# Ledger of designs, part 22: VH-VL binders against Protein TIC 22, chloroplastic (TIC22)

Target 1, 202 residues: Protein TIC 22, chloroplastic (TIC22), of Pisum sativum (Garden pea) (Lathyrus oleraceus) (q9zst9)
Amino acid sequence: ATLTPNHVAKSLAGTSVYTVSNSDNEFVLMSDAEGAKSIGLLCFRQEDAEAFLAQVRSRKKEFRGGAKVVPITLDQVYMLKVEGIAFRFLPDPVQIKNALELRAANRGSFDGVPVFQSDLLVVKKKNKRYCPVYFSKEDLEYELSKVSRSSKGVGVSQHIMVGSFEDVLKKMELSEKSSGWEDLVFIPPGKKHSQHMQEVIA
Key: E = the ipSAE of ESMFold2; O = the ipSAE of OpenDDE; V2 = 0.75 times the mean of E and O plus 0.25 times the DockQ between their complexes.

## First folded at step 10 (VH-VL; framework fv_ustekinumab)

Design r2 (from f1 with heavy chain S100K; at its last look DockQ between E and O 0.71; V2 from the best seeds 0.00; counts 0 for: pae O 2.4 > 2)
Fold by ESMFold2, look of step 10:
Order: structure tokens, then C-alpha cells, then sequence
Structure r2 (fold): chain C 202 residues (1-202), chain A 120 residues (1-120), chain B 107 residues (1-107)
């Protein structure tokens, strides 16, 4: 059997993104790129959501007193997307730059939200194996430096793989049990994986 | 298909008035902002300002405040840029460009430009 | 006003080259930075919005990066149709301002 939506959502626990809501606690929506429908903007950086809020207040007088930046967790976002709610992620630009630097030359633009992982980091807890997937390359580099002294600097990056969060989620949804995809745990920016595992697994 | 079609080239003398146009089609004209950009011969791009066709709300660059007037006729989905008294220094290419309801996507669609030449 | 400074002002390159163009803002603009391409006798064409997002229909060989004050546009494998002038623009604060342009020429 394939992984359930609730299983995928649990792998996302603890990571927040930011959006703008109105005074009725509804998402402030914008046109998609084609102008065909409305989407909610979900920012990995609070600063980007604050910048969008300023734009909303400048352009729509009715939002000045009631609109605010609110956090929403990725597991909640995932469940809303499974139910057909339209969102667009806005990645951290530092992580976009990291993703571009890790790719082979001539690959061009990076599409989606970068995520980073290393096969050198597998965590065993409660008699299970977990594969941490990071939203921050810097957090992964820090953890790698602790497991190998020869991995400092450029050598650390040789062990780091980058992918798209959206592609990883799609693969998780299509994968069977025992495929290894059920072992993934997404690590929030600024969290150590051991702390996160203790909070979500224990 | 989203299009902005601008009026043809103009040759004028200093002191004359002028009104150039930008007609939008293929999108909700009154729901998106529209900007104007000047390009002097052999030079880069200067932002003139933006107008909201829904209510004619405008914001001008300080360099252009009082020098030009932006306006809209939403019944024919057309924006205008006008001068009451042209100067030789107004000689330039003028572009209109679309913004959506927010500036997130930048100026995503551009008109073909209107060349304005002001000479004695 | 926020000044936008592009580097270099011009450069020559061959088809297949990897090209980078930089843009520096005189103060922080977050990610409110766009890149435009302009060919002779043509209107500008939007390439990148919000520092790193590719505009619809733009080939994936184009990419943008940066935030705050320092930004780059990269063409991963230059094609004949890419020879043009490139402009960055900040749209964080009025008045919106453009860089002076970077002319990319055939070597």
C-alpha cells in the first residue's frame, strides 16, 4: 500500500511557513502567474510575508487595520493541498542560491523549494531508521561536520544532495511501504535533527 | 492572449500638447495596475509611475510629478500618458507595462512602445 | 531614491558560455528585484521576478539569485537569441528604479 496523507503530513511536523490573513482569518489571495485563479502565498521566511503584507496594505485600503502575517505548519498546508486548496511556496533566497551552487553547470534555474540531504546522516531512534531532510543547507553542513572531521568546507558539500520539496512529496505519495520513503523526516530551519526527532518521535 | 497595444509614433514641436495611448486586451483591465516607462535615446529605462484603472489611483515618480498626466478610459480598456506642453527633452520611447493587483510578478507584459520626437 | 548599479556595463561571450551579470542596490530591497531583456528596437521582456522566480515562457537556462543588496542573473549556456541588453529593477520602494543596463555581445 502507498503512504497515507496522514503519514506524509507527520513527516512535515514542526516546520512553519508564513502567509498573510485578513481580519476574518482568511488567507489573502493573489492571482497566479496566468491570471486564471487565486492562490495563497506561503513564505519560508517571515520577512517575505511581512513584505507581502506591506504590499497588501498599500494596495487594498480595507486590509490596513486587519491584515497580519500568520504562521501555518507544513503538515497543515499539506492536508489543505490534499483537499484541493491552491498555494504557492516562496522559498528562502539563500537556499535557492545554495541549490543553484550544488547543481551541475548548465542546469539553469531551480524550480520549487530546495531540500537537502546526505546519505551520511541516518538516525536510529526507537528501533527505527530515519533519514533527515533539511530545508537549510547550513544546518545539514553543521551536522555533517560533527560526523566526519575530513568533511569541513568544500568536502562537506560533496556529501550533500539537493532536490525539490514538491518532487519529494510526490514520490512519497506514490511510494509503497518498505520503499524507504516512509523513513523521511523533514527538519525545520534552525533545528538540530536530534532535538527535532526527540520532539516528534518520542 | 494578453496584449498592450500602443499608439503610433509622434513628431511634435516644443510647446505642443500630446496624448498617447495604451490599449489592453486579453485580461481584466480594471483589476491590474499599469505602469509607464520612459527610455531616452541611447539610454536606460526610467519609471514614470503606475495607475490603477479600476479607480484611477496614481503614483508618480517624483521626477515626473507635474510633468505628465496618466489617465484611463476603462470603457475602452485604454490608458493614456499626456503632456500639456512638450519639451525637446521629452524626446524618448514610452512604454506601458502591466502589473497585476500586486507587484509580485513585476512588469510582466509590455506594450511595443511609442516614439515621441520633439523638435523645432 | 535607491540606486541600482549593474556590472559589467558590457561583456562579450560565445554561444555555450555561462554568463553572470550582477546588480547592487544602494540599500536593502529584500527580494523585490526583477530582470528584463531588451533587444534593439524592441520592448523589454520580463525574465525574472522576485529575485529568483522565472517568468512564464522564459527558458530554464536563465536563473536569478540574491536578496538584500546583491543580486545575479545567470545564463547557464548562452544561445544566439540571448545577445541583448539586460536591466535589473528594484520594486521595493517608490520610485522604482532600473540599473543602467548590461550589453551582452557576440565575441
Amino acid sequence: as target 1 above (202 residues)
Amino acid sequence: EVQLVQSGAEVKKPGESLKISCKGSGYSFTKYWLGWVRQMPGKGLDWIGIIYPGDSDTTYSPSFQGQVTMSVDKSITTAYLQWNSLKASDTAMYYCARLKEYDFYGMDVWGQGTLVTVSS
Amino acid sequence: DIQMTQSPSSLSASVGDRVTITCRASQGIGSWLAWYQQKPEKAPKSLIYYAYSLQSGVPSRFSGSGSGTDFTLTISSLQPEDFATYYCQQYNSYPYTFGQGTKLEIK
Scores: ipSAE 0.736, ipTM 0.886, lowest interface PAE 1.4, mean pLDDT 88
Fold by OpenDDE, look of step 10:
Structure r2 (fold): chain C 202 residues (1-202), chain A 120 residues (1-120), chain B 107 residues (1-107)
Amino acid sequence: as target 1 above (202 residues)
Amino acid sequence: EVQLVQSGAEVKKPGESLKISCKGSGYSFTKYWLGWVRQMPGKGLDWIGIIYPGDSDTTYSPSFQGQVTMSVDKSITTAYLQWNSLKASDTAMYYCARLKEYDFYGMDVWGQGTLVTVSS
Amino acid sequence: DIQMTQSPSSLSASVGDRVTITCRASQGIGSWLAWYQQKPEKAPKSLIYYAYSLQSGVPSRFSGSGSGTDFTLTISSLQPEDFATYYCQQYNSYPYTFGQGTKLEIK
């Protein structure tokens, strides 16, 4: 059996993203690149959402008043997705840069939201494995520095795997139980690893 | 298919007036901003300004403010760029381009350009 | 006005080469940056929007990176059809200024 939506949502708990809503708390929607589908824009940085709000106010007359940036958690976003609402994530450009640096120089553009993980940070408690996945490379590196004498540099980078958040979610959705995909725990940016892991494991 | 089709090349003398056109098709013309860009011969791109066809709201570059006028005719989904008195320095290629979805996608669709030549 | 400075103004390269073009903004523009390609006697074509998003139909050999003031367009393996002039543009604030352009020529 594949992972349930609730299980996937639970793994996303605690991470906040930002979007723009009107005075009625409705998301501002835009078309995708092809113009075929309406999507909500979600930003991992509040400043990106603020910039988007400014654009909305300048370009959409009905939103000049009352529009605001609204935080929403990823688990909530995921549940909305399950209900049929389409979203596009705007990643932190710094993390895009980090992802590109970690990848081979010849792999072109990075599509999606970068996520970072390391086998060195896998936790086992009782008979269950927990694999932390980070939205921030810096957060991951900080944790790696605690478990390894190598704090920064090429050596640390060798232990970091980079993927797309969107791809990871798809794989989770398609995965079978006991495949290892159920072991993923997404660490909110800026959240203490130990605190979040304790909350999830408890 | 979304496209912008511009009027043909113009040859004018200094002091003459001119109005060039950009016709949009394949999308909701009144819901997306339209920008104008100048390219002098052998030079780079110069941003002129943008217009919102829905209400004819306009924003000009300071360099072009008062030098040109943007307008639209919604009934025929056409935008216009006009000069009251042309100068030799107005000689250039002029492009119109669509700004999609709060400018998020930049200028995603371009017209083929209108060449304007002003000479004595 | 925000000044956009591209580097280099021109460069020569061979098919298969990795090419990098940079664009610097005089002030922070977030990710509100686009890259355009223009071939001789043709209208510009949109390549990248929002600093790193690839426009539909654009080959994956093109990539954009950067945020704030420093941006980069990269062609991982240059193809014959890639020889053109490239422009960056900020659309963070009016006027939406362009870089001066980078002419990519055959070596």
Scores: ipSAE 0.158, ipTM 0.745, lowest interface PAE 2.4, mean pLDDT 90
ESMFold2 (binder alone), look of step 10: mean pLDDT 92; pTM 0.940

Design r3 (from f1 with heavy chain S100H; at its last look DockQ between E and O 0.82; V2 from the best seeds 0.66)
Fold by OpenDDE, look of step 10:
Structure r3 (fold): chain C 202 residues (1-202), chain A 120 residues (1-120), chain B 107 residues (1-107)
Amino acid sequence: as target 1 above (202 residues)
Amino acid sequence: EVQLVQSGAEVKKPGESLKISCKGSGYSFTKYWLGWVRQMPGKGLDWIGIIYPGDSDTTYSPSFQGQVTMSVDKSITTAYLQWNSLKASDTAMYYCARLHEYDFYGMDVWGQGTLVTVSS
Amino acid sequence: DIQMTQSPSSLSASVGDRVTITCRASQGIGSWLAWYQQKPEKAPKSLIYYAYSLQSGVPSRFSGSGSGTDFTLTISSLQPEDFATYYCQQYNSYPYTFGQGTKLEIK
């Protein structure tokens, strides 16, 4: 059996993203590149959402007085996606840079939201495995520094795997039980690893 | 297919008026901005301004304000750039380009350009 | 107006080379930056939008990075068809100014 939407949503709990809403608290939707589909824009940084809000206000007079940036959690976003709402994520450009640096040897562009993980940070409690996945390379490195004497440099980078959030979600959705994909726990940016893991494991 | 097709090359004298065109097809013409860009011979790109065909809202670069006029005819999905009195310095390639409603995708589709030559 | 400064103005490279072009804004523009490619006697073509998003149909050897004031266009392995002039453009605030361009020539 594949992972349930609720299971996937649970793994995303605690991470906040930002979007723009109108005066009626509805998401401001934008056309995709082809103009065929309406999508909601979700930003990992509040400043990116603010920048988008500025564009919305400048281009559409109807939003000048009532549009605002609102936070929403990724688990909520995922449930909306399951319900058929389409979204596009805008990643932190710093994390894009980090991802590109880690992949520098073999790949050009990075598509999607970067996520970082390390086998060194896998936690086993009782008979269950937990694999933390980070939205911030810096957060991952910080945790690695606790388990290794080497906190920064080439040596640490060798233990970091990079993927796209979107791809990981797709794989989770298609995965079977006991495949290991159910073990993933997404760590909110800036949140302490230990605190989040305790919340998830409890 | 989304495309912008511009009018043909123009040869004019100083003081003459000119109106060049850019026709959009393959997309909702009134839901995207149209921008104009000038490229003088052997030079870079100069942003002229943008117009929203839906309501003819316009924004000009300060450098081009009062020098040119942007307009649209929605019925034939065509945008226009016009001069009342051409100068030799107006000699350049002029491009139109499509912009997303919130400019998110930049200028994603370009016309082939219209060459304007102004000489005595 | 926001000034966009590209570096270098020109460069020569060989097929297979890794090429990097930089663009600097006179003030913060967030990620509202686009990269365009222009071949001789042709209209510009959009490559990258929002600093790091690849336009549809653009080869993956092209990548963009940066935020705020400093941006980079990278071609991981130069192909014969990549010799052209490249422009950055900010669309954070009017007017949407372009960089002066970078001419990439064959060595």
Scores: ipSAE 0.486, ipTM 0.823, lowest interface PAE 1.2, mean pLDDT 92
Fold by ESMFold2, look of step 10:
Structure r3 (fold): chain C 202 residues (1-202), chain A 120 residues (1-120), chain B 107 residues (1-107)
Amino acid sequence: as target 1 above (202 residues)
Amino acid sequence: EVQLVQSGAEVKKPGESLKISCKGSGYSFTKYWLGWVRQMPGKGLDWIGIIYPGDSDTTYSPSFQGQVTMSVDKSITTAYLQWNSLKASDTAMYYCARLHEYDFYGMDVWGQGTLVTVSS
Amino acid sequence: DIQMTQSPSSLSASVGDRVTITCRASQGIGSWLAWYQQKPEKAPKSLIYYAYSLQSGVPSRFSGSGSGTDFTLTISSLQPEDFATYYCQQYNSYPYTFGQGTKLEIK
């Protein structure tokens, strides 16, 4: 039995990204590189969405008075993606740099949105296990420094794995129950996992 | 296939006029801004300006304002860079390049360049 | 105008080396920075857009990072075809200025 879209969306609760909308609250779309389809940009940083808004206003006069940056939750984005709407994420450039540094020295570019996790962080609450997955390496490093003496400070990177958010979502969608993929919970940037889990797990 | 094909090399004397071309194909010509870039011999790249073929809206670098004229003929998907009176200092390679929608992808497609030589 | 300063101006390296090239903007440009490669007698080729995104068809040994004023282009394992001149360009504000270039040479 595969994981439902509602289960995957629940694992994403509490994380916002930012996009540009017109005055009618419709997404401002752009052509993909080939000009074949329209995509919405979803920025992990508000300042990237604000910069895109400025460019939209510069290029299209009809957007100068009414276009705006709006937040959208990642669980809502996931459900729209399941319904066939095309999006492109713009990750935080700090997290791209973190991802590049964690990869083997001879690896090149990182594609997708970085996510970070450690097998040293498995959280049990109400007789249920959770594996937190972070959008911020710094947040994960902070939590690791609290749970392991050997992971304190600068040396914690050997306990951190990096992956692509898009790949993780795909594996969750294709995985069966009890595969371990149902245990994932995504931690918003700037949140402690304990705070987030208390808000999400009643 | 998205392609920008530029006109051939030109050898001119100071004071002569010149119009070089950049023909776009394989994409909607009026949907994307098109830029011009100069490279003087042995030097780096200088941004000349951009033009929107849809309505001919232009923005020039201050260094090139009044020195050249950008134009388009959208019926034949062609952009032009024009001088009314060439100077020896106009000797350079000139590139056209496409800017994708909202410039997000930068200058993603470049023409092969047109060498302009102004001497004697 | 936003000035773009590349470092170093030239660099000698061997095949297989990890190479980094730095670009600094005179004021904040967010992530609106591109990297181009130019070989002798050839047009520039787009490598990286929006500071860290790889252009289509560019080998994954190229990567970009940075935002604001400080940006880096990295080639993780230099190949013979990578010896060229590299330019950064800001496209945050008109005029869209280029860095002065970094010439990457064999050795």
Scores: ipSAE 0.720, ipTM 0.881, lowest interface PAE 1.5, mean pLDDT 87
ESMFold2 (binder alone), look of step 10: mean pLDDT 92; pTM 0.941

Design r4 (at its last look DockQ between E and O 0.47; V2 from the best seeds 0.00; counts 0 for: pae O 5.5 > 2)
Fold by ESMFold2, look of step 10:
Order: sequence, then structure tokens, then C-alpha cells
Structure r4 (fold): chain C 202 residues (1-202), chain A 120 residues (1-120), chain B 107 residues (1-107)
Amino acid sequence: as target 1 above (202 residues)
Amino acid sequence: EVQLVQSGAEVKKPGESLKISCKGSGYSFTKYWLGWVRQMPGKGLDWIGIIYPGDSDTRYSPSFQGQVTMSVDKSITTAYLQWNSLKASDTAMYYCARLREYDFYGMDVWGQGTLVTVSS
Amino acid sequence: DIQMTQSPSSLSASVGDRVTITCRASQGIGSWLAWYQQKPEKAPKSLIYYAYSLQSGVPSRFSGSGSGTDFTLTISSLQPEDFATYYCQQYNSYPYTFGQGTKLEIK
């Protein structure tokens, strides 16, 4: 059987993104290109959500008194997406730059929200194997530096793979158990993977 | 397909009035700002202003304030740029372009342009 | 209002070159900056929004960077179709001013 939505959501626990809500805690929604669909915006950086809030206030009188930036976790976003709510991500520009640099080395291109992984980094906890997936390349590099003490530093990037968060989620949704995709755990920016695993895998 | 289609080229004399149009199609016209941009021959782009068709909220560049008027007719999904009295210095290409109600996008859809020539 | 100054005014380059174009704002604009491409006799086309986000359908050889007052458009490996004039525009504060343009020519 394929992985359940709740399993996919659990793999995302602990990572916050930011959106704008009105005073009733309803998402401020944008129109798509045609105006046929309403889409929530999710920013990986709080400062970008704050910039968006300022623009909303500048362009719409109804939001001047009550709209605010709020955090929401990716596991909750995923479950809302399963319920049919549409969202669009604004990635961290540092991670977009990292993704483009890695893909340029392989003559590739990149679209979507970057995520980073290394085959050198596997975590065993409670007799289960977990493969950490990072939203921050820098955090992955830090963890790799502990494993590759003899590395020349330049060689660390040889073991870093970049992918699209959206593609990884789709593959997890389509994958059967024992495929290896069930082992993924997403690591929030600024956290050690071991600490995160302790907090979310009790 | 989201599209902005502008009226055809105009040849006018100084002192004449003119109203050029920009028709939006393929999207909810009243839910997006519509902007106007001037490009003088051989020169760069000048922001004229934007108008929100839903309530006719208008925002002009100070250098164009009082020189030109933006308006909309939302029943036919059409925006207008108009002059009461043209000057030779109004000779330029004029583009309309769409801006989202609020979003990170800049001007995402452009009309093909309307060439306005003002000569004695 | 906010003045946008592009550099250089023109640039000559060969296919395959890495090209950079800069844009400076007279005061802070956060990341509210777009890049447009305009070919002769054509309307401008959106390339980059919010300083570093690619517009849909734009090749990944284009990238944007910067915040505050200093911004850069980069083309990592120039293609024949990239010879055009490039404009930055701030949309932080009205009026939403453009830079004066950078003409990219074949060498």
C-alpha cells in the first residue's frame, strides 16, 4: 500500500512557514493568473511574509487594521492541502541559489522549493532507519563535516543531492512501503537532525 | 489565455484629445491592477501609474499627474489612457500591463503597445 | 520617489558568456524589484520578480540577487535569444520606477 497522508505529514513535523491572516485567523488569499482560484501564500522566511503583509495593507483598505503574519507548520499545511486548500511557496532565496549552483554543476535546471540530501547521512533511532532531508544546504554541510573529517571541504558538495520539495512529496505519496521513501524525515532550518528526530519520533 | 490587447496606432496634432484603450481577457478584470508605461522613441520605460478596475483607485507617477487620465469601463473589461490636449512630447509607445491585486509578482502580462505620434 | 540606476548602459558579449547587470535603488526597497527583458519592437517580458524569483517559463540560466539597494541580474551562459535590453523596476513604493535599461549586444 502507498504511504498515507498522515505518514507524509508526520515526516514534515516541526518545520514552520509563514503566511498572512486576517483578524479572524483566516488566510489572506491571492488570485491565480485567471482569477478563478484562490491560493494561500507560504513563505519560508518570516521577513518575506512581513513584506507581503505590508503590500496587502498598501493595496487593500480592509486589511489595514487586523491582518498579521502567522506561522504554520508544514505538517498542517500538508493536511490542509489534502483537504483541498491550494497553496504556493516562496522559498528562501539562499536555498534557491544553492540549488542553482548544484544544478549548474550537473548542467541541470531547478524549479520549486529546494531540499537537500546526502547518501552519507542516515540516522537510526528506535530500531528504524531515517534519511534526513534538509531545507538548508548549510545545515546538511554542517552535519556532513562531522562525518567527513578528512574531507578537503570541496568534496562535501559531491555528496549533496538537490531536489524539489514538491517532487519529493509526490513520490512519497505514490510510493509503496519498503520503497525507501517512507524513511524520509524533513529537517527544519537551524536544527540538528538528532535533536529534531528526538522531538518528533517519540 | 490571459491577454491585454491595445488599440491601434494614432497620429495626432498638438492640442487634440486622444483616448487609447487596453482590453483585458482571460482573467477576472476587476481583481487585478492595470498599469500604463510610456516608452519614448529610443528611450527606456517610464511608469505612468496604475488603476484598480474594481473601485477605480488610481495611483499616478508625479511626473504624469494632471498630464494624462487613467480610467476603466469594467462592463467591457477595458482600461483607457486619455489626454485632453496632446503635446509633441507625448509621442511615444504606450503599454498597458497587469499587476496582481497583491502578490510578489511584478507586471506579469503586457499589451502589445500603442504608438502615439503627435506632430504638426 | 525612488531612482533606479542600472549599470552598465550597454554590454557586448558572446554566446556562452556569463553576464551580470546591476541595478541600484536610491533608497531601500527590500526585495521589491523585478527584471524585464525587451527585444526590439516588442513589449517587455517579465523575467524575475521579488529580486530573485523566476517568472514561469523563464530558463534557469537567469537568476536575480540582492536586497535593500543593490541588485544583480545574471545570465549564466548567454544564448542567442538573450540579446535584448534589460530593465529593473522597483515596486516597493509609488511611483514604481524603472531603471534606464541595459542593452546586451552580440560581440
Scores: ipSAE 0.520, ipTM 0.804, lowest interface PAE 2.7, mean pLDDT 86
Fold by OpenDDE, look of step 10:
Structure r4 (fold): chain C 202 residues (1-202), chain A 120 residues (1-120), chain B 107 residues (1-107)
Amino acid sequence: as target 1 above (202 residues)
Amino acid sequence: EVQLVQSGAEVKKPGESLKISCKGSGYSFTKYWLGWVRQMPGKGLDWIGIIYPGDSDTRYSPSFQGQVTMSVDKSITTAYLQWNSLKASDTAMYYCARLREYDFYGMDVWGQGTLVTVSS
Amino acid sequence: DIQMTQSPSSLSASVGDRVTITCRASQGIGSWLAWYQQKPEKAPKSLIYYAYSLQSGVPSRFSGSGSGTDFTLTISSLQPEDFATYYCQQYNSYPYTFGQGTKLEIK
């Protein structure tokens, strides 16, 4: 049996992204290239959402008076996706840079939202494994510094794995129980690892 | 398929007027900004401005403000770039390009270009 | 106006080479940067938008990075069809200015 949508959503709880809504709290949607499909934009940085808002106000006069940036959690986004709403994520450029630096020099591009993880940060409690996945490399490095005497640098980077959020999500959806994918816990940017893990394990 | 098709090459004399066209197809013409770009022979790209076909809102580069006029005919999904009095210095390739609604995608589709030659 | 400065203005490379082109903005433009490819007597083609997102159909050997003022276009392994002129463009503020271009020639 594959992971349930609720299980996947639970793993995404606590992470906030940003989008633009109108005065009625409806998401401002963009059309695809052909104008057929509506897509919601989700930004990992509030400043990107603010820039998006500025564009919306400049391009659509009807939104000048009521449009605003609103936060939404990834678990909520995921549930909306399950309901058929399409979204596109705009990742933090800093994290894209981090991801590219970690990858082999021959792999030129990074598609999607970078996520970072390390086997050194896997936690086992009550015969259950928890694998934290970070949206911020810096957050991961901070936690690694607590478990390793090695300072920030090449020595730490070798213990960091990088992937795309979108790919990880797809793999989770397709994974069977007891495959290990159910053990993933996405750590919100800027949130303390210990605090989030306590909330998830409790 | 989304495409922009521009009018044919023009040969003009200084002082003459000119109106070149860019026809969009394969997408909702009134929902996307359309930009114009100049490229002088052997030179780089110069941003002229953009027009929103939905309401004919325009944004001109200061360098081109008052020098050219952008317009659209929504009924035939066509945009226009116009000169009232051409100069020899207007000799260039002119491209139209579609901007995505909120500009995230930049100029994602380009016309094939219209060559304008102005000589005595 | 925001000035976009590309470097180098021209470079020669061989097939298989790693190529890097840089673009610097005179002021912060966030990630509102696009890269275009133009071949002789052809219209420009969109490669990258929003600094690091690949346009549909663009090979993965192309990549964009950077934010704020410094940006980079990278071709990991140059192919014969990649010899062209490349332009960066900011679309953070009007006018949406282009860089002066970088001509990539075969060595």
Scores: ipSAE 0.024, ipTM 0.637, lowest interface PAE 5.5, mean pLDDT 88
ESMFold2 (binder alone), look of step 10: mean pLDDT 92; pTM 0.945

Design r5 (from q2 with heavy chain Y102F; at its last look DockQ between E and O 0.68; V2 from the best seeds 0.00; counts 0 for: pae E 4.5 > 2)
Fold by OpenDDE, look of step 10:
Structure r5 (fold): chain C 202 residues (1-202), chain A 120 residues (1-120), chain B 107 residues (1-107)
Amino acid sequence: as target 1 above (202 residues)
Amino acid sequence: EVQLVQSGAEVKKPGESLKISCKGSGYSFTKYWLGWVRQMPGKGLDWIGIIYPGDSDTTYSPSFQGQVTMSVDKSITTAYLQWNSLKASDTAMYYCARLREFDFYGMDVWGQGTLVTVSS
Amino acid sequence: DIQMTQSPSSLSASVGDRVTITCRASQGIGSWLAWYQQKPEKAPKSLIYYAYSLQSGVPSRFSGSGSGTDFTLTISSLQPEDFATYYCQQYNSYPYTFGQGTKLEIK
């Protein structure tokens, strides 16, 4: 059996992204080329959402008086996705840079939201494995520094794997139980690893 | 297929008026902004401004404010750029380009350009 | 107005070369930057939007990076069809100003 939406959502709990809503707390949606599909824009940086808000205010007259940036958690976003709402993520450019640096040279641009993980940070409790996945390379490196004598540099980078958040989600959705994909735990940027892991494991 | 088709080349004299066109097709014309860009011979790209066909809302570059007028005819999905009195310095290639309702994608589709030559 | 400064103004390279073009904004523009390619007597073509996202149909040898004020367009392995003039554009604030362009010529 594949992972349930609730399981996937649970793994995303605690991570906040930003979007724009009107005075009625409705998301501002973009249209595709034909205007047939509406897409919500989610930003990993508040400043990107603020820029988006400025565009909304300038382009949509009806939002000039009440539009605002609002935070939303990824588990909530995922549940909305399950309900049929389409979203597009705007990643942190700093993390894109980090991802590109970690990848082999000449691979071109990074598509999607980068996520970082390391086998060195896998936690085993009782008979269950937990694999933390980070949205911030810096957060991952910080944790690695606790378990390894080398805090930064080439040596640490060798233990970091980079993937796309979107791809990871797809793999989780398609995965079977006991495949290892159910072990993933997404660590919110800036949140203490130990605290979040305790919350998830509890 | 999304495309912008512009009117043909123009040869004018100083002081004459001119209106060039840009016709959009293959997308919802009234839901996307259209931008205009000038390129003088052998020079770079100059941003003129944008217009929203849905309500004809316009934003001009300060350099072009009062120098040109953007307009649209929604019924035929066509945008216009016009001069009341041309100058020799207006000689350039003029491009129209589509911007999505939010500028996330930049100018993703371009017209083929209209060459405007102004000489005495 | 936000000034966009490209470097270099021109460069010569050979097929297979790695090429890098930089663009600097006079003030922070986040990631609201696009790259365009223009061939002689042709309209510009969109390559990259939002600093690092490839436009549909653009080869993966093209990549964009940067945020804030410093941006880079990279061609990992130059192909014959890549010889053209490249422009950056900010669309963070009106007017949406372009860089002066970078002409990439065959060596």
Scores: ipSAE 0.063, ipTM 0.690, lowest interface PAE 4.4, mean pLDDT 89
Fold by ESMFold2, look of step 10:
Structure r5 (fold): chain C 202 residues (1-202), chain A 120 residues (1-120), chain B 107 residues (1-107)
Amino acid sequence: as target 1 above (202 residues)
Amino acid sequence: EVQLVQSGAEVKKPGESLKISCKGSGYSFTKYWLGWVRQMPGKGLDWIGIIYPGDSDTTYSPSFQGQVTMSVDKSITTAYLQWNSLKASDTAMYYCARLREFDFYGMDVWGQGTLVTVSS
Amino acid sequence: DIQMTQSPSSLSASVGDRVTITCRASQGIGSWLAWYQQKPEKAPKSLIYYAYSLQSGVPSRFSGSGSGTDFTLTISSLQPEDFATYYCQQYNSYPYTFGQGTKLEIK
């Protein structure tokens, strides 16, 4: 059997993104390029959502008296996505830059939300193994420098792999139990994996 | 297909009036902002302003405030840029460009441009 | 008004080169920055919006990065059709403003 939506959502616990809501606590949606469907914008940085809020207020007078930035957790977003709600993530531009730097010089743009992983970093807790996947390259580098025999931080980064959050989620959804994909845990920016595991796994 | 089609080139004398047009098609004209951009010969791009065809809300660059007038005719999905009294320094290529209902996507579709020549 | 300064003003490069163009804002603009390409006798074409997102149909050899005041457009492997003038534009605050342009020529 493939991994359930609730299992995938659990791997996302503790990570918040930000969007803009109207005065009725409904998410503000924007049209796609053709104007045919509505898409919710989800920002990994609060400041990007605040910037979008300013645009919403300046363009739509009905939002001036109640629109606000609101947090929503990635596990909640995932469950809404399973129900067919369309969202667009707005990644942290620092992490986009990090992703581009990890590509070969002749490669171009990065598509999707960057996530970072190293096969040198596996966490064991309560008789289970977990493979941490980071939204912040810097957080992963910190953890690797503690276990790496490299004398410089630059050497640590060569053990880092970058991928797309969207691709990882899709592979988790298509994977069988005992495939290894059930071991993934996403680490919020600014958290150590051990602290996150303590809070999520208990 | 989303398109912006602009009126043809104009040759005018200083002091004459002029109204150039930008016709939008392939999208909901009243739901998207429309911007105007000037490019003087051999120079870069200057933002003139934006207009929302839904209610004619406008914002002009200070450099163009009082120098030109933006307007729309929703019934024929057409925007206009108008001068009451042209100057030789108005000689330039003028572009219209579409913005989304929020500016998130930038100016995503451009017209082909209208060359305006103002000479002696 | 927010002034946008591009560097360099012009450059020469060969097909296959990796090219970077820098744009600096006089004050913080978050990620509200776009990149446009203009070929001779043509209207500008949108390449990048919101600092790092590709416009539809733009080849993946183009990429954008930056936030705040410092932004970069990169072409990873230059193609013959990429020789053009490139403009950055801030759209954080009115009036929207463009950089002076960077002319990319065949060497």
Scores: ipSAE 0.333, ipTM 0.760, lowest interface PAE 4.5, mean pLDDT 84
ESMFold2 (binder alone), look of step 10: mean pLDDT 92; pTM 0.942

